VHH binders against PH domain leucine-rich repeat-containing protein phosphatase 2 (PHLPP2). Designs and how they scored, part 24

Target 1, 249 residues: PH domain leucine-rich repeat-containing protein phosphatase 2 (PHLPP2), of Homo sapiens (Human) (q6zvd8r785to1033)
Amino acid sequence: SHGLAEMAGQRNKLCVSALAMDSFAEGVGAVYGMFDGDRNEELPRLLQCTMADVLLEEVQQSTNDTVFMANTFLVSHRKLGMAGQKLGSSALLCYIRPDTADPASSFSLTVANVGTCQAVLCRGGKPVPLSKVFSLEQDPEEAQRVKDQKAIITEDNKVNGVTCCTRMLGCTYLYPWILPKPHISSTPLTIQDELLILGNKALWEHLSYTEAVNAVRHVQDPLAAAKKLCTLAQSYGCQDNVGAMVVYL
Key: E = the ipSAE of ESMFold2; O = the ipSAE of OpenDDE; V2 = 0.75 times the mean of E and O plus 0.25 times the DockQ between their complexes.

## First folded at step 16 (VHH)

Design e02 (from b03 with S56K D101E S102A; framework vhh_7b18_3; at its last look DockQ between E and O 0.02; V2 from the best seeds 0.00; counts 0 for: pae O 12.1 > 2, placed apart)
Fold by ESMFold2, look of step 16:
Structure e02 (fold): chain B 249 residues (1-249), chain A 121 residues (1-121)
Amino acid sequence: as target 1 above (249 residues)
Amino acid sequence: QVQLVETGGGLVQPGGSLRLSCAASGFTFSSYWMGWARQVPGKGLEWVSYITSGGKTEYQDSVKGRFTISRDNAKSTVYLQMNSLKPEDTAVYYCAKGEYEAYLEDWFDYWGQGTQVTVSS
């Protein structure tokens, strides 16, 4: 089961959207996603509506999770078309399926992302981050790549004055400085794996991974858990759109 | 819709040869870099070779001199000729489509289904 909370904060638009399918691909798997358009609500909604169908097609063509996740992100990026020329979105996608090495009793979790939304797994009561933050501040190799390609990094630490993210779906006019190629990680799931937290940038700017896990670990209702995360971020001063999803494993 | 279909895999003895083919559709083939990657059992995905839209080729050190990549733009097909095969070349080989524009030499943005190559006695 899952719970989702999204709060606009002090903004008049909600530019975070989420995808949750507890039963995916004929009931054998599950998919969860979070998308953050910063100041646009259009691209997160398009991705929310389309990425699960793209993933379904790609998993039928390959069993390799690096391949089907990379292809899912790139096909979804292209399907944005004109809407994705000047607008961009962070994208985080989590796919749970039976493990090919032990299909009878174990599951595998694959997480792929561009941008600043993050997934954190609670394993034995401890946070395990499964995503990479693609920002100029937090990723020195990405910052160096962008500089080597002669992008202008403005005083407010943005690529050509537009975004602090070095990877996103959309923003095609900033290619090749902004790339749609995701970070992808996989792990087999065990009985130690209690829950998965998805959150946008605003959540993780205000909560540490440990705080988030501790806040929700013993909350029985996943919707209440997700609301608690967003409320905590707001109590710590968050005024931006904040979104959290809690998935019980 | 982009489609990459690999063929030509199989079982060979050490020292043997195989030629892999990748039929491409759904994009302007001649404008993109093409490449091959492989997944060796128990290891991650690693690049093998690429060929630019202009025909420049590059190879991972472990296959230099043994593997040759080529392309036929009229047939929208990329090839990998694999000679002097070794047991460590055993892997699933994936065809890959290069970046949107030929700007970043190491970036590939779409992958095929893969074909198995097994080198064993």
Scores: ipSAE 0.012, ipTM 0.459, lowest interface PAE 8.5, mean pLDDT 86
Fold by OpenDDE, look of step 16:
Structure e02 (fold): chain B 249 residues (1-249), chain A 121 residues (1-121)
Amino acid sequence: as target 1 above (249 residues)
Amino acid sequence: QVQLVETGGGLVQPGGSLRLSCAASGFTFSSYWMGWARQVPGKGLEWVSYITSGGKTEYQDSVKGRFTISRDNAKSTVYLQMNSLKPEDTAVYYCAKGEYEAYLEDWFDYWGQGTQVTVSS
């Protein structure tokens, strides 16, 4: 089960969208996602509508989590380009499926992300981050990559003045500086795994992983949990679009 | 290895003219569209003009009628003739190579080092 909350804050539009399918791939799995277009409301909505279908096709072609996730993001990225979309979006996908080694007794979680949306697993009451943010500021290797490729970096530390993130869906015209290559992590799910939190940039700017986990661990309703996270972020001064999804495992 | 080298920048008075050149190497020049963009420090990149492999040209509204992009495939060079220059045209100008496999004609995959253009009295 899952709960989703999205709040526009002081903004007049919502540029965060989410995907939640408790039954995926003929009922054998589940997929959850969050998309943040920052100031663009169309792109995240488009991804909300299309990315699960792409994932479904890719998981049918490969059982390798790195392969089907990488392809999912690449295909989605290309579709955006073909549609003429020049803006970029953060994208986070969480895919839960039966473990291939023991499908009858265990599940595995695969998480892939570009941009600033992040997933945190609550394992034994402790947060386990499953995402990575690639940016000029936070990743020296990535910064060096784009410099080596002769990227134009503005004074505000943006590639071509567009984004600080070097991994995004969209921004196709900024290839090869901005790539649709996601961070991918996979982990077996255990009895110690309680819940999964998906959040956008605004959420994680205001809440630590520990705070988020502590806030929702004892909430019975996942929707209430998601709302609590957003409200908490706002109480800490979040004025931007904030999105949170809580998946009970 | 793809290389783009811009030349022709400098200081000019308002109403003056400059001609930028971009020497390209490391790829089949004639197969790619080329473009020019400009950037003021602290501001975003602004596209100025591009020319397709077939010779189609496009311009930003702010430079239409004043700037002309052209290419010489034999020399693997793209040019930007800038006439009637204004102070607002002051920026670093970058040459860009189009992406061959791009779905859109305005996708770029490589940039030059840039050349400074300053328009001042």
Scores: ipSAE 0.005, ipTM 0.238, lowest interface PAE 12.1, mean pLDDT 90
ESMFold2 (binder alone), look of step 16: mean pLDDT 81; pTM 0.825

Design e03 (from b03 with S56R; framework vhh_7b18_3; at its last look DockQ between E and O 0.37; V2 from the best seeds 0.00; counts 0 for: pae E 24.0 > 2)
Fold by ESMFold2, look of step 16:
Structure e03 (fold): chain B 249 residues (1-249), chain A 121 residues (1-121)
Amino acid sequence: as target 1 above (249 residues)
Amino acid sequence: QVQLVETGGGLVQPGGSLRLSCAASGFTFSSYWMGWARQVPGKGLEWVSYITSGGRTEYQDSVKGRFTISRDNAKSTVYLQMNSLKPEDTAVYYCAKGEYDSYLEDWFDYWGQGTQVTVSS
């Protein structure tokens, strides 16, 4: 089960969207995703509507999670077409499926992301981050890559004056400085794995991983848990779009 | 590389005040949570206070109302104003940097060398 909360804050548009399919691929797996367009609502809505179908096709072509997740992001990026020329979106996708590679585990979790949305797993009461923050400020290797590719880093720490994110779906006019290739992380799930939290940049700017896990760990209703996370972020001063999803494992 | 340098410790009589400073370098200071911990003789290491990147502060019960944590992002400096000091506050005080993806309470990887505070008559 899962719960989702999205709050516009003081903005007049909600540019965060999410998808949740507790029953995916003939009812065997589950898919959860979060998308943040920053100032545009168009790309998150397109990704929300299309990305699960792309994943479904790719998992039928490969059993290698690096391959099917990378292809899912690349195909989804290309399917944005003209809408993705000047607009971009963070994308985070979580896929839970049966996994026989570890005899002690019956399920695995694969997380892939571009941008600044993050997934955090609660394992034995402690947060385990499963995503990478693709920003000039927080990822020195990405910052060096774009500098080596002769991107202009403006005084406000943005690639070509446009974005602090070095990887996104869309923004194709800034290729090769902005890439759609995701970070991919996989882990077997055990009984120690209690829940998964997905959140956009605004959530994690206001809550630590530990605070988020502690806030929701013993909340029975996942919708109430997700609302609690967003409300806490707002009480701590968040004025931007904030989104949170809590998935009970 | 990350560097944290604590200053401002010393010998103070009970009831007195001290202000600790922690100069930080090697990271974007304004983006990270910062805090103070202390090692009290005869006790293990304990957390004293922290301040989030957004400015929210928290304190251990034994120092609430007497200690104030603050930060100056322009100077990349964290402060701990300690008032109404007691002999029980005698400790080595460490400045600590939180990590974006780590537990703040564990702060083991990014500590300064510490500054001694001694409260004695």
Scores: ipSAE 0.000, ipTM 0.099, lowest interface PAE 24.0, mean pLDDT 83
Fold by OpenDDE, look of step 16:
Structure e03 (fold): chain B 249 residues (1-249), chain A 121 residues (1-121)
Amino acid sequence: as target 1 above (249 residues)
Amino acid sequence: QVQLVETGGGLVQPGGSLRLSCAASGFTFSSYWMGWARQVPGKGLEWVSYITSGGRTEYQDSVKGRFTISRDNAKSTVYLQMNSLKPEDTAVYYCAKGEYDSYLEDWFDYWGQGTQVTVSS
């Protein structure tokens, strides 16, 4: 089960979207996602409508989590480019599927992300981050990659003045500086795993992973949990679009 | 290269005030949580305060009501206003940078060289 909350804050538009499918791939899995277009409303919505279908096709072609996720993001990125989108979006996908390697009917969680949306697993009451934000300052290898490719870096540390993130969906005109290559993590789910939190940039600008987990760990209703996270962020002064999804495991 | 340079430390009498500044460079300042910690010689590092990228502030109980953390993103600077200083506030104060995808409450990924604050009559 899952709960989703999205709040526009002081903005007059919502640039965050999410997808939630408790039944995916003929009912054998589940898919959850969050997309943040920052100031763009169209891209997140487009991804909301398209990425699950792409994922479905890719998981049918490969059982390797790195392969089908990487391809999912690449195909989605290309679709955006073909549609003439010049802007970029953050994208987070969480795929829960039966673990075929474990006869004990265990599930595996695969998380892939570009941009600033992040997923946090609550394991044994503690947060486990499953996402990575690629930026010029956080990843020396990434920084070197961009430099080697002779990117224009502005004083505010943006690639061509557009974005600080070097991994996004969209911004096709900024290839090869901006890549649709996601961070991918995979973990078996255990009895210690309680819930999964998906959040956009605004959420994590105001809440630590620990605070988020503590806030929702004892909430019975996932929708209430999601609302609580957003409300908490707003109480801390969040004025931007804030989105949170809580998945009970 | 990430750089954090603390300034503003010094000697002050009990009840006095100091304002620490930390000039940051080498990263997108506005995207990161910033904080202050302090260390007394022979003791462990103690967190004092932090400010999120969104502007939320938190304080240790020992400094609540007396200290105020703030940031100026345009100047890439984080501040610690310390009022009503006590002898027990004597320590080396360090500016710290958070990691975007890390647990702020656990650690920061970069620290300044520190600035000495001495509260004595």
Scores: ipSAE 0.056, ipTM 0.575, lowest interface PAE 2.8, mean pLDDT 91
ESMFold2 (binder alone), look of step 16: mean pLDDT 82; pTM 0.836

## First folded at step 17 (VHH; framework vhh_gefurulimab)

Design f01 (from z05 with D111E; at its last look DockQ between E and O 0.51; V2 from the best seeds 0.57)
Fold by ESMFold2, look of step 17:
Structure f01 (fold): chain B 249 residues (1-249), chain A 123 residues (1-123)
Amino acid sequence: as target 1 above (249 residues)
Amino acid sequence: EVQLVESGGGLVKPGGSLRLSCAASGFTFSSYDAAWFRQAPGKEREFVSAIRSGGSETYADSVKGRFTISRDNAKNSLYLQMNSLRAEDTAVYYCAADEYELYGTFAESYEYWGQGTLVTVSS
């Protein structure tokens, strides 16, 4: 089960969207995603509508988590076509499936992302971040890569004055500075794994991982849990679009 | 430190031949997929040829029958033999490599890139 909350804050548009399928691929797995277009609502909605179908196709071509998740992002990126030429979106995708080593009795979680949306797993009451923040400020290796490829970093710390994100789906006119190839992390799930939190940049700018886990860990209703996260971010001063999804494992 | 270094570019007359080399270091080359891409002035980077770690080869339609990709895992090297060169083959040629078996014709599939070597086909 899952709960999702998205709040526009002081913005007149909601440029965050989410994908949730508790029953995916004939009921054997689950898919959860979050997309943040920053100032555009078009790309998050396109990704919300299409990425699960792309993943469904790619899991039939490979059993390797890195391969089918990377290809899902690359194909989804290309399917944006002209809409993704000058617009971009952070993308976070979580896939839960029976473990390949023992599919009858255990599950595996694979998380892939570009941009600044993050997934955090609650394992034994402790946060385990499973995603990478692709920003100039938080990822020195990405900042160096972009500089080595002779991008212009403007005074507001953005690639060509456009975005602080070094990876996203879309923004194809900024290739190869802005890349769609995701970070991918896989972990077997055990009884210690209580819940998964997906959130956009605005959520994690205002809540620590520990704070988020503690806020929702014992909340019975996952929708109430997701709303609590967004409300906490707003109480700490967030005025931007904020989204949170809580998945109970 | 991962490094890919191309060599062998230069000026060639139409109908001529060149062989490009790419020296790989800092990783186990034999387990990686590798490819050549090219970028002509004012154009987007485009796929030329790929070779998987297992040796399977793929070619863009525009170069089939004229170009041959190969690899020498003992020397950690990738090659592109280019025959019957045409003016439209003029471009900077890039060596690329990736650990995983992704869609080999997508430039975005490849994690590591060389700095490129210029091939000019002109009278």
Scores: ipSAE 0.615, ipTM 0.845, lowest interface PAE 1.6, mean pLDDT 91
Fold by OpenDDE, look of step 17:
Structure f01 (fold): chain B 249 residues (1-249), chain A 123 residues (1-123)
Amino acid sequence: as target 1 above (249 residues)
Amino acid sequence: EVQLVESGGGLVKPGGSLRLSCAASGFTFSSYDAAWFRQAPGKEREFVSAIRSGGSETYADSVKGRFTISRDNAKNSLYLQMNSLRAEDTAVYYCAADEYELYGTFAESYEYWGQGTLVTVSS
């Protein structure tokens, strides 16, 4: 089960969208996602409508978590480009499926992200971050990568003045500086795993992983949990679009 | 600094052969998938061939049987032997490398690129 909350804050539009399929791939799995277009409403909605289908196709072609997830992002990225989208979006996908590799686990969780959306697993009451944000500011290796590729970095530390994130969906004209290569993590799910939190940039800018987990760990209704997270972020001064999804495991 | 430098391009007649080279530096090339792409004027960059770090090769249908990709890890180099060249093979050829083992047919799967070398097939 899952709960989703999205709040526009002080903005007059919502540029965050989410994907939630408690039943996916003929009922053998589940997929959850969050997309943040920052100032763009169209891209996250487009991804909301397309990425699950792409994932479905890719998981049919490969059982390798890294392969099918990476390809999901690549294909989705290409689709955006073909559609003429020039802006970028953060994208987070969480795919839960039966675990065929670990007999001790019934299910596995694969998380992939570009941009600033992140997923946090509550395991044994503690947060386990499953995402990575690639940005010029936070990742020296990534910064070096784009420099090696002769990227133009502006004074405000953005690739060509567009974004500080170096992994995004979209921004196709900034390839190969901006890559659609997601961070991918896979973990078997165990009895210690309680819930999964998906959040956008605004959420995680205002809440620590620990705080988020603590806030929702004892909430019985995932929707209430998601709302609580967003409300909490707002109470801390979040004025931007904030999105949270809580998946009970 | 990571760098890929292509060479070997030039003018060749239809039916002729060329061998492209790509010299990699600044990283352990042997651990990377490598690929050749090409871009003709007014067209999108298209996949030509890839060789995985494990050595498996993939080719676009348009070049199968004519082109051969190879690598020399000791020299950090990638090669493309192009035989039976056709006019439609005219393009700038790019060397690319990536650490991910993905569907090697998408340019977007590769994070490092060379500047390209021009291959012109003309009578």
Scores: ipSAE 0.565, ipTM 0.796, lowest interface PAE 0.9, mean pLDDT 94
ESMFold2 (binder alone), look of step 17: mean pLDDT 84; pTM 0.861

Design f02 (from z05 with A34M; at its last look DockQ between E and O 0.52; V2 from the best seeds 0.61)
Fold by OpenDDE, look of step 17:
Structure f02 (fold): chain B 249 residues (1-249), chain A 123 residues (1-123)
Amino acid sequence: as target 1 above (249 residues)
Amino acid sequence: EVQLVESGGGLVKPGGSLRLSCAASGFTFSSYDMAWFRQAPGKEREFVSAIRSGGSETYADSVKGRFTISRDNAKNSLYLQMNSLRAEDTAVYYCAADEYELYGTFAESYDYWGQGTLVTVSS
């Protein structure tokens, strides 16, 4: 089960969208996602509508978590480009599927992200980050990558003045500086895993992973949990679009 | 600084052969998947061949049986032996590196690119 909350804050539009399919791939798994277009409303909605279909196709082509997830992002990226989208979006996908490789686990969780959306697993009451944000500011190695590729970095630390994130969907004209390659992590799910939190940039800018987990781990209703996270972020001064999804495991 | 420098391009007649080289530096070459892409005038960049860090090779259908990709990790070098060249093979050929072991024909999966070397197949 899952709960989703999205709040526009003081903005007049919502540029965050989410994907939630408690039943995916003929009921074999579940897929959850969050997309943040920052100032763009169209991209996250487009991804919301298309990315699960791409994932479904890719999981049929490969059983390798890294492969089908990476391809999902790459294909999605290409689709955006073909559609003439010049802007970028953060994208987070969480795919839960039966784990046939580990007899100790019934299910596995694969998380992939570009941009600033992140997923945090609550395992044994503790947060386990499953995402990585590739940005000029937060990742020196990534910054060096783009520098090595002769990227133009503006004074405000943005690639061509567009974005500080070096992994995104879209921004095709900024290739190869901005790549659609996601960070991918996979973990077997155990009885210690309580819930999964998906959040956008605004959420995680205002809440620590620990705080987020602590805020929701005892909430019985995932919707209430998601709302609580957003409300909490707002109470801390979040004025931007904030999105949270809580998936009970 | 990561560098990929292609060489070996030139003018060749149909049916001829060329061997492209890519000299890599600035990263652990042996850990990367390497690939060749090409871009013909007015066309999109397309996958030609890749060789994984583990040594497995893949080829575009259009070049299968004619092109051979290889690598020398000791020399940080990638090669593309091109035989039976056709006019359609005319393109700028690019060397690319990917840190992920992905079976990817997608250019967007590759982290680093060379400047390219021009191959012209003409009578």
Scores: ipSAE 0.648, ipTM 0.836, lowest interface PAE 0.8, mean pLDDT 94
Fold by ESMFold2, look of step 17:
Structure f02 (fold): chain B 249 residues (1-249), chain A 123 residues (1-123)
Amino acid sequence: as target 1 above (249 residues)
Amino acid sequence: EVQLVESGGGLVKPGGSLRLSCAASGFTFSSYDMAWFRQAPGKEREFVSAIRSGGSETYADSVKGRFTISRDNAKNSLYLQMNSLRAEDTAVYYCAADEYELYGTFAESYDYWGQGTLVTVSS
């Protein structure tokens, strides 16, 4: 089961969208995603509507988690077409599936992302981050890549004055400085794995991973858990769009 | 550190031939998918040809039958034999590499790129 909360804060648009399919591919797996367009609502909605179908097709073409997740992001990026020329979106996708090589029934979790949305797994009461923040500030290797490709890093720490994110879906006019190829992480799930938290940049700017896990770990209703996370971020001063999804495992 | 260095570009008349080379270092060459892309001034980077680690080849329709991609794993080198060159083939040609078997015609599939070698086809 899952719960999702999205709050506009002080802004007049909601530019965060989410995807949740507790039953995916004939009930064999599950898919969860979060998309943040920063100032645009169009791209997150497009990704929300299309990305699960792209993943379904890609898992039929490869059994390698890195391959089908990377191709899902690359195909979804290209399907944005003209809408993704000047606009971009963070994208986070979590896929839970049975392990096909395991004689016992077991599951794996694969997380892929571009941008600043993050997934955090609660394992034995402890947070385990499963995503990478693609920003000039937090990722020095990405900052170096962008500099080596002759991008202008403005004084406000943005690629060509446009964005602090080095990877997104869309923003094709900034290729090859801004890339759609995701970070991908896979882990087998065990009985210690209690829940998964997805959140946009605004959530994680205001809550530590430990705070988020502790806030929701014993909350029985996942909708209440997701709302609690967003409300806590707002009580700590968040005025931007904030989104949280809590998935019970 | 991963490096890809192209060579063999130059000026050639229509109908002529050139052979491009890409010297690779810093990774296990035989395990990587390799590709050639090209970019003419004012145009987007476009796919030319790819060769999988297993040897399977792919060509853009515009070059099929005229260009041949090959690799020499012992020399860590990628090649592009270009025959029957046309003015439309004028571009900077880039060598690209990736560890995974992604969609080979997408430039975004490849993590590593060379600096390019200029090919000019002119009368």
Scores: ipSAE 0.618, ipTM 0.851, lowest interface PAE 1.7, mean pLDDT 91
ESMFold2 (binder alone), look of step 17: mean pLDDT 85; pTM 0.870

